# VHH binders against Riboflavin biosynthesis protein PYRD, chloroplastic (PYRD), part 1

Scores and structures below are computed, not measured.

Target 1, 366 residues: Riboflavin biosynthesis protein PYRD, chloroplastic (PYRD), of Zea mays (Maize) (b6trh4)
Amino acid sequence: PRLAAGALSGRCQAQAAGDLDDAHYMRRCVELARKAAGHTSPNPMVGCVIVRDGRVVGEGFHPKAGQPHAEVFALRDAGNLAENATAYVSLEPCNHYGRTPPCTEALINAKVKEVVVGMTDPNPIVASKGIEKLQGAGISVRVGVEEALCRKLNEAYIHRMLTGKAFATLRATLSMNGIITNQIGKGADQSGGYYSQLMKEYDGVIISSDLAKMSALPLSREAGTNQPLCIIIAQGESSRLHIPSLSQEHASRAIVLADSPVTVEPAGVEVAVFRQIDLESILQLLAQRGLCSVLVDFREAGESFASLLNDFQEDKLVQKVVVEVLPFWLASDGLSNLAFGGSQSFPLKNLELRDVNGSVLLEGYV
Positions, changes and structure headers below are counted from each chain's first letter, unless a header gives other numbers; antibody chains are not in Kabat numbers.
F, E and O are the ipSAE of ESMFold2-Fast, ESMFold2 and OpenDDE, as the mean of both directions, binder to target and target to binder. V2 is 0.75 times the mean of E and O plus 0.25 times the DockQ between their complexes.
[cut] marks letters that were taken out.
The coordinates of atoms that the task and the answers printed are left out; those that the model quotes come from them. Centres of patches stay.

## First folded at step 7 (VHH; from q2 with T100E Y101T G102S S103G G104S P108Y)

Design s6
Fold by ESMFold2, look of step 9:
Structure s6 (fold): chain B 366 residues (1-366), chain A 122 residues (1-122)
Amino acid sequence: as target 1 above (366 residues)
Amino acid sequence: EVQLVESGGGLVQPGRSLTLSCAASGFTFSEYSMGWYRQAPGKQRELVAAINRGSTLYADSVKGRFTISRDNAKNSIYLQMNSLRPEDTALYYCATKGYETSGSKYTYLDYWGQGTQVTVSS
């Protein structure tokens, strides 16, 4: 039977109850969208929920680029029950023809009565076009439900669309007394650990050539995940770089960015040469290659790798910082072992903290 | 060829019951939703009840009186209509509607049966 929850007299009470229900369904859209984390780039993550008479009758998400969008899967799931339903979608439905009809047409053909949108498309060329198409067909549209959550879901996509550069997160590990360490926390790189989760969430990971020579290349241990592209920075390198953990069969999992010609073993690893390597050029190159997000993994960093991060706050080259604090007090070789960032001070925003297997993980935005 | 064949209609007195059946062929029945619709003379066709993999939906006018069910082994849906009223008089159709997907492609499915007449008259 139908529930008439929140069906009190008066527009104020009905509006308040509707807002709570809207938020619930939109958060479900975000949950669904996250199932495709690491698989949709360069497309955004999108979820869709079809609701009729206060119940979910269909749901879907966009599983990867080149497949139907979330709305189509949700409408397929709902079937006959989609007519006169409310569709919740985390991102404005597309209204352009590609090799398939647009999502606005899919919603119109299914005769959905209402569409509730988490955020408008960040691309200014197409912003509001999907909403206008739906309204023109007589569909009621509401916008901005859980907008902050929907924007956070696709922060890398939004950043790339607006700036032409990949979204960058700086990751480092510190001892409790502030000493940078090359070893990450115990279990962090195992299934379920935060480092393994980061490798699932990011399209690429930037590492030093020293790390590549000494350790296995970063990877996710989460099931079914596409692995990030490993971007290896080789500055002042000899004419040869050996990556012992990388097989020739998997040479495409890495790219070397160098300041002079270098021969890489194994054969087949792409090398891009710059006269001067800087973070902005790296982020632009990676975005042009289709990467929306990259993690700068500050391990085995010599002074040349660390110099990439000098004044990283300038021109908003890095958006997010992730610092793991280990529960150890390490011996110090001097007054300080921390060496990145310039002389400028700046606050981090929206700080969050969590316990990760006995260590503390701090996250904040530049 | 998609075929939907309704049966079970007839003339009944108010307060009595009927069971409608719809046999489906020409598509993978278990993967698609199904619905019962009705059209009284001079009126628009309206949804009566629908069923997909996880949910059922009923028009307000039939809640508590009608029950939709499906039998995937027989590729059939049913509509149990109890406590029939004169306003339930209509031509009853079964239909399957929605999207099917294959890889990057999708198409809208909108197939209807020919209908079975239900007349409730005292």
Scores: ipSAE 0.591, ipTM 0.886, lowest interface PAE 1.5, mean pLDDT 86
Fold by OpenDDE, look of step 9:
Structure s6 (fold): chain B 366 residues (1-366), chain A 122 residues (1-122)
Amino acid sequence: as target 1 above (366 residues)
Amino acid sequence: EVQLVESGGGLVQPGRSLTLSCAASGFTFSEYSMGWYRQAPGKQRELVAAINRGSTLYADSVKGRFTISRDNAKNSIYLQMNSLRPEDTALYYCATKGYETSGSKYTYLDYWGQGTQVTVSS
């Protein structure tokens, strides 16, 4: 009886050590993938590493939609060293022929012995087909290493694929005494600020027409970044909407969603008119246009804008909440400015807190 | 067009040394892994050594005796073979594998040279 316990402990320790190594390499995949944050939509962020004899011999990430996938770059980097190596990839390798050969064929041609996959493709139609192809070619495949991390990396992509709606994050600023304010923390919208970073990462930002009239449109100040699509909600507006901060040259960076016909200045801004504007329809429209993620910025939110969020929890329309708490007490004329966001109370999940230049940033999942 | 040209093979006595060279052209050499393979009569082709941008690999049979190196300025790789044995007799090939990328396109590379004969005999 005693000899059997020692052999199990050694196998469990060896398996545990192997599992630790796998997790390490998968985390590296995710780190690589993140280098393309804000550039990959509508494609997922993907990273790949090739490991031989306990060493990384190739690395890659998907840089932009229409470009080669992470596996191709990793295999280029590894070359001959990929033979009989283990490939780690944060997302299931593609198996479809498009403009380029599928990643499964690339891995097979490279003669990797094993592929470790962080997560399966969230598309039910294509899920596991890449894995099956690799296995059919005699390659060992393990799935689910650091899966939670891989899912978080592509939470917007996953959500869009599963629901047909853009992943929505609600963003608001509060004073210490809980008053909703249209202010943003010092430096937040500057290079290196959290808001600028959000504008880099998110495909779109929804704002009220009042915000569009009164302030500069949200943009990233990060170097070399794409700007998000600015979705302006125009409810109960006059027949004319002027956006002073938007130049005619950049008119394509904004779309106006209105409940009535409206002439927008500058010329060239797309206007879509709806009989009834609701958040679900907006998120579906954005998803159809290839946006995976959208930030709902609650600054200068009027009653009509706020109404878009009345049932966001029940209808699962908002997935994440970001709240900035400013380090000051605000005067208020009433209690009406103390609450927003629907008729239900619920706990937030996976709450994260960070200090951002004297303010507190809270992030939680619905 | 991708070209790989091996040189430096010959007849040597056991225990002697030989240096193989491979000159590459037709691709961005510095971005690709390169390797030496060999095929003995009646045997399958086997990897001898490989080198990418920062790592080397050797077959167990040649570890400690052979050294692969690269010169990116000359688009060349080398195989220093020391303490040669009769079992090292083979046709030695230079090879590259990988993907050349240009914008949204990539091309798979799997190229071999013509080979250079190494014969180790007393």
Scores: ipSAE 0.190, ipTM 0.685, lowest interface PAE 2.2, mean pLDDT 89

## First folded at step 9 (VHH; from s6 with T101I S102T)

Design t2
Fold by ESMFold2, look of step 9:
Structure t2 (fold): chain B 366 residues (1-366), chain A 122 residues (1-122)
Amino acid sequence: as target 1 above (366 residues)
Amino acid sequence: EVQLVESGGGLVQPGRSLTLSCAASGFTFSEYSMGWYRQAPGKQRELVAAINRGSTLYADSVKGRFTISRDNAKNSIYLQMNSLRPEDTALYYCATKGYEITGSKYTYLDYWGQGTQVTVSS
């Protein structure tokens, strides 16, 4: 009979469509959250979508620290239509009273029927407290939709919450034949390019003094974004360091970490002198200054700068690597140009790749 | 002062139509959602239809028979009720509900009109 066939197809199709619908709405939450990239530190990026009868009736994201959370903006947008709706949120709703009521209460007051959560709160003290509060109020909760995507969105926040340390990423560019190069891919540092996006997403960027002398300091070209703190590593004996691209008015955009006293031009740039400069001491200083994420931009690296990375895997000093492979075969004098970082061999985890304007961008985790 | 004033109720025969209206004042009408609710004798108040900036929602019992609409120029919402049935007899309210955000703070809105009676009888 037609009824039996239709019933089985309907069940399978409804579950498959439900999974695709959930994933679609959660990916929309992530898209919304990314609108605040570079603006929420130390808070996570969060998006929320309110769905009724298979359509979006409200959306929101957390725009910056100190502003209402994503759920409140989405509930404002949905209004009367939020009752008995499903709320999708990329991170477990907060259940902590601060200057404003928690997001769990906002969802409960709106009488949503169900909440779908991308990931639980990474802080073990508060983990699942938001979920439990919602369940105690009779709201159905599902967890783990697009969890990997939601965790990747806030990997720096998660690392900070679990360890108290800044999330560190190593970035390098290679030719197809494995030669480390100082030039990044065409358009990568322009608006929309991956390098410009990285500068938007990281609180600080660690560079060599040679790069600072020879090029403009790294910055994001995304509109309306905060710029990373430039951390310039000055090793070797020189009494002076000139940063031509930095004006005195903007001296606070850079800090110089040196192994001996150095006079920096322009005046007003902070200088910190270490007895020995190593990656661990650098990251410790930056964490003490409140940076949640740092990027090590491996360009114009002399032997001293490269030595900082010999053991970057040790003690999980670096969590992520980003390697750009250019579509070029570069001249070399031999295999010496192939050496890049580390005294130990180790596998990378969760490798991903994408095409970026004719180059390949690879990322993986230490 | 927020005011919601319903009108258009009355006595009608089954199968006929009515249009309810709700005039709103005291807030920025175009920014907020609005809804129609009803309470039949001896029953709990229930949502009938709601409208926000881009979406409408209907209770199953009225879907296909009732239509909610909004006129921002007149600060009003309407409920077109077709094919009325005796079970549609109720006191009909309009309401605005949801969050208002001001800077870093937010508050819950929950404003109701006085209601207009709709009676469907042969």
Scores: ipSAE 0.613, ipTM 0.891, lowest interface PAE 1.2, mean pLDDT 86
Fold by OpenDDE, look of step 9:
Structure t2 (fold): chain B 366 residues (1-366), chain A 122 residues (1-122)
Amino acid sequence: as target 1 above (366 residues)
Amino acid sequence: EVQLVESGGGLVQPGRSLTLSCAASGFTFSEYSMGWYRQAPGKQRELVAAINRGSTLYADSVKGRFTISRDNAKNSIYLQMNSLRPEDTALYYCATKGYEITGSKYTYLDYWGQGTQVTVSS
């Protein structure tokens, strides 16, 4: 009876050590993938590392839709050293033939001995086909290393793939006493600010027509970034909507969703008219247009705009909430400014808190 | 056209040293990984040593005895073989494996030289 206990401990320790190494390399994949934040949509962010003899010999990430995937870059970097190496990849390698061979073929040709996958493809139709191809070629495949991290990396992509709707994050600013304000924190919309970073990361931003009239359209101030599509909700708007901060040259950066015909200035802004504007239809439309993520900015939200959020929890239309709390107390004529969105109370999940230039940024999941 | 031309093979006694050279042409040499492979009679081709942009790899059987190096200015790789053994007798190949990326496309590259014979015998 005594001899059996010793052998289990060594295998468990070796497995545990191997598991730690796997997690380490997968985290590196995620780090690499994040370098392309804001550039990959509608494709997922993906990172890959090639490891041989406990050393990284190749690294890559998917930089932009229409370009090669992370595995190809990592294998290029590794070259001959990829033979009998382990490939780590944050997302299941693709198995479809396009203009180029799939990533599975690239890995097979490189003669890697093992592939470690962070998560399977969220598309149920495609899920595990890449894994099966690799296994069929005699390659050992392990799946699910740092899976939660890999899912978080591509939460918007996953959501779109599974639901057909853009991943929606609600953003609002509050005073210390809980009053909704149209202000943002100092430096938030400047380079390095949290709002500028959100504008880099999100494919689109939904704003009220009142915000579009009163202020500059949301944009990223980060270097080399793509700008989000500005989705302007025009409910009960006059027959004319002027967006002063938008030039004709940049008219394609905005779309107006209206409940009635409206002439938009500058010319060239797309206008879509709906009988009834609801958040679900908007999120579906955006997903169909290839947007994976959208920020719903609650600044200058009127009653009509606020109504878009009435049942966001029940209908699972908003996945994340970002609240900025400003370090001042605001005067209010009543309690009406203390609440927005939803008909139900619920706990937020995975709450994160950051100090952002004197304000507090709270992020939680619905 | 990609060309890999090996040289420096020959007959040597056990314990002696030999240096192989491979001259590459037809591609941007500095961007690609290079390697030495060998095939002994009746055996499968095996990787001996490889070098990419920053790392080297050696087969366990040659570790500590062989050294791979590259000269990007000369588009060449070298294999310094020390303390040669009879079991090192093989046809030695220079190879490049990797991927060429052009815009949205990539091409798999697998090129081999003709080989140079190394014979270690008393």
Scores: ipSAE 0.539, ipTM 0.856, lowest interface PAE 0.9, mean pLDDT 91

## First folded at step 12 (VHH; from v3 with T100E T107K)

Design w1
Fold by ESMFold2, look of step 13:
Structure w1 (fold): chain B 366 residues (1-366), chain A 122 residues (1-122)
Amino acid sequence: as target 1 above (366 residues)
Amino acid sequence: EVQLVESGGGLVQPGRSLTLSCAASGFTFSEYSMGWYRQAPGKQRELVAAINKGSTFYADSVKGRFTISRDNAKNSIYLQMNSLRPEDTALYYCATKGYEITGNKYKYLDYWGQGTQVTVSS
């Protein structure tokens, strides 16, 4: 990838040649882990690569919650060749007994010489216990290779472990002159587009009722994915809400959070009525339902929906912002009531950008 | 029921060649790695060569002289041993090691043959 060369060129390391090899294999672990995007929640995405004599002899990733971990798949691949090999793992191997023995014992049984770990487990109950078990068995362990990349891979898992709350991302599209637009950039919602990929990566997407009435519900167009739960915010809604793109057999793909009783078509869509709808209550409900990540899709957002985002940086309700900037200058009649919420200025951290089909996609952390 | 049966051992002069074979049964042969190990009297067992779907490994002491191969149609692996030396004298056995994954469960595999003796002497 494009970041590996830049990162290595900007940092002088005593083990530069070995670090380049380590970084390469760890990036492969992350690539493998991403194959399970949208399938592992509440478990983290994990990849593992077994290397012998400078060659990959086994690979694996964690495909779904309740399935074996990445290390087991990689060790199955490597077989006899795992002995005296180096195992690269994007997350500290587990040291818990469950339905199967822990991954630390799997690596020990295979007689791996060395384990290189991208990041320690963020769960304080188990942190470092996997590393200590491996070291106690005479296996050399190195930690922190491509750690930032490994942490970004599992930012939702980390957030859930540390706070008990879902990781929330705000997504919006702007014109060049800062006008929020309801259209997504060309190709963004097609296979391979950033929006389609976001829908694969998030457990849920929060949208306005106006969006639900006017267009198809957000979905991923990536092959073989679970679709996000669609959370429809119905504030000031009439007694009826019609979701034309949703069939009754797929009613479980959506829930409606309303401030007054509402009858939803199609039948079978869950409705929850709140006295007051606020972002904190929404995120708590979604965490209780097991969602680790949610995306707030700021489209067709009237003043009611926009008000959910007032001071979204407070109490760390939103962690990440993704803004698409279209190459257009739109007419404006002064300040827009659809502008981003918030009464306080703050810098975004770790700002990144990329070109997406003639638009600019910006992301940063609150 | 997993079974590994080695054959092809014997007494040979230094510099000569032997081919060992290992016939496997009781599992889906093509899905598992296979290895040749040897144990000389009074010494620890060592990995000599191994093969999985994409890679081979050779111990330094045999590199360039031994070649491992597999024939999935015959459920067999082979060890071609050329330029044999007295220090190659050992009991050679084949093994399959690794993990079997069935659904959401897994178990460690560690199956060994009984071995075939190779003796290199004048």
Scores: ipSAE 0.564, ipTM 0.861, lowest interface PAE 1.4, mean pLDDT 85
Fold by OpenDDE, look of step 13:
Structure w1 (fold): chain B 366 residues (1-366), chain A 122 residues (1-122)
Amino acid sequence: as target 1 above (366 residues)
Amino acid sequence: EVQLVESGGGLVQPGRSLTLSCAASGFTFSEYSMGWYRQAPGKQRELVAAINKGSTFYADSVKGRFTISRDNAKNSIYLQMNSLRPEDTALYYCATKGYEITGNKYKYLDYWGQGTQVTVSS
């Protein structure tokens, strides 16, 4: 009896082709969302595409907190073509009433036939409620298309929602012989440089008081960018801290976290005094203030600053590491290494390497 | 007030052509998508054709026979209907759908004309 190895091939191919199209449009959503990098916090970056008959008929992204969401822009762009179309969205549509009706209602009113969602909302209070609302309205919903990409897009937002802490990235520079240096690569802090780009993307940057005294505060040189909040850690400081690079006009761009009372110059810089400064408390504080991401810049790190990072792996306080390796051999009187993170060695995940103007940039996840 | 006024409907024989017009007022016409819908007796209203930012849509039933166009200077859209069939008999509506965004607020827009009757009969 010849078992008919029949027609299972055609349905799988059609599903595979449909899946490829879905992935394509979801990638476009992510691309759109990225246009708002550095502008959306505390909200996630979200992109939306309206597709009809295999054609994009509307596009949108969430530009800034307090503005409409990506779906509304995409639906506006599609107009009458939104009816019976498929909406692709990188994040689950919201279902709560805020200043505006929820995105679910916008989609329902537009009479889309299907919604494809990249990922569910990581907020436990909101998770899947938007999907349920759409389904209840008779709209077909598919979830999880290019999910990994969508999660990566909003890794900081997700982390904040799940942990109540800001997503932390440790950044350091090393010589070729492994010596920690306070230098950064040529052009790194200029427009188009990797550091400038980090300053665009991250909501805040944590620096030592020594760095704040000796150098210009970290800033983005990218056009039209928001500047990160500069969090200055002042441990063992004198009664006065002068930040020469900070003007009174920009005093609101910095906050000083100190272990003792300190007068900061210029006037107007917020000062918070703690009995004990620890990284976890800092990341919680920043999350409460609406920051999703912070860069921990290890330049001019003293012992006290370094101590904040002692157990960052064990305590899961740092999620990402960025190490710049400079193309020179540095003379040193002693060993200087990044000898913190925990009591055990651990592998980094998803290691990426980039050539950045003659230096090597390494990025890995903890 | 938003107004949409359809015209050009009538009785025609199969295979003939008819052009519908819709005059719009009360909103910034050039910024919005426009569409033609139809409702046949006992059937649901369906999108026949739509035009937005250079993109056009046609229902499969009218593809290759109908052409939607717009004249922003006249705040009007048109539906050229060629090779008309008895099944094209319906009340035809002009409509605009979309979202108005003002600052951090948005409003759904859904405006319709009164319709113009198209009857295709021998």
Scores: ipSAE 0.798, ipTM 0.940, lowest interface PAE 0.5, mean pLDDT 92

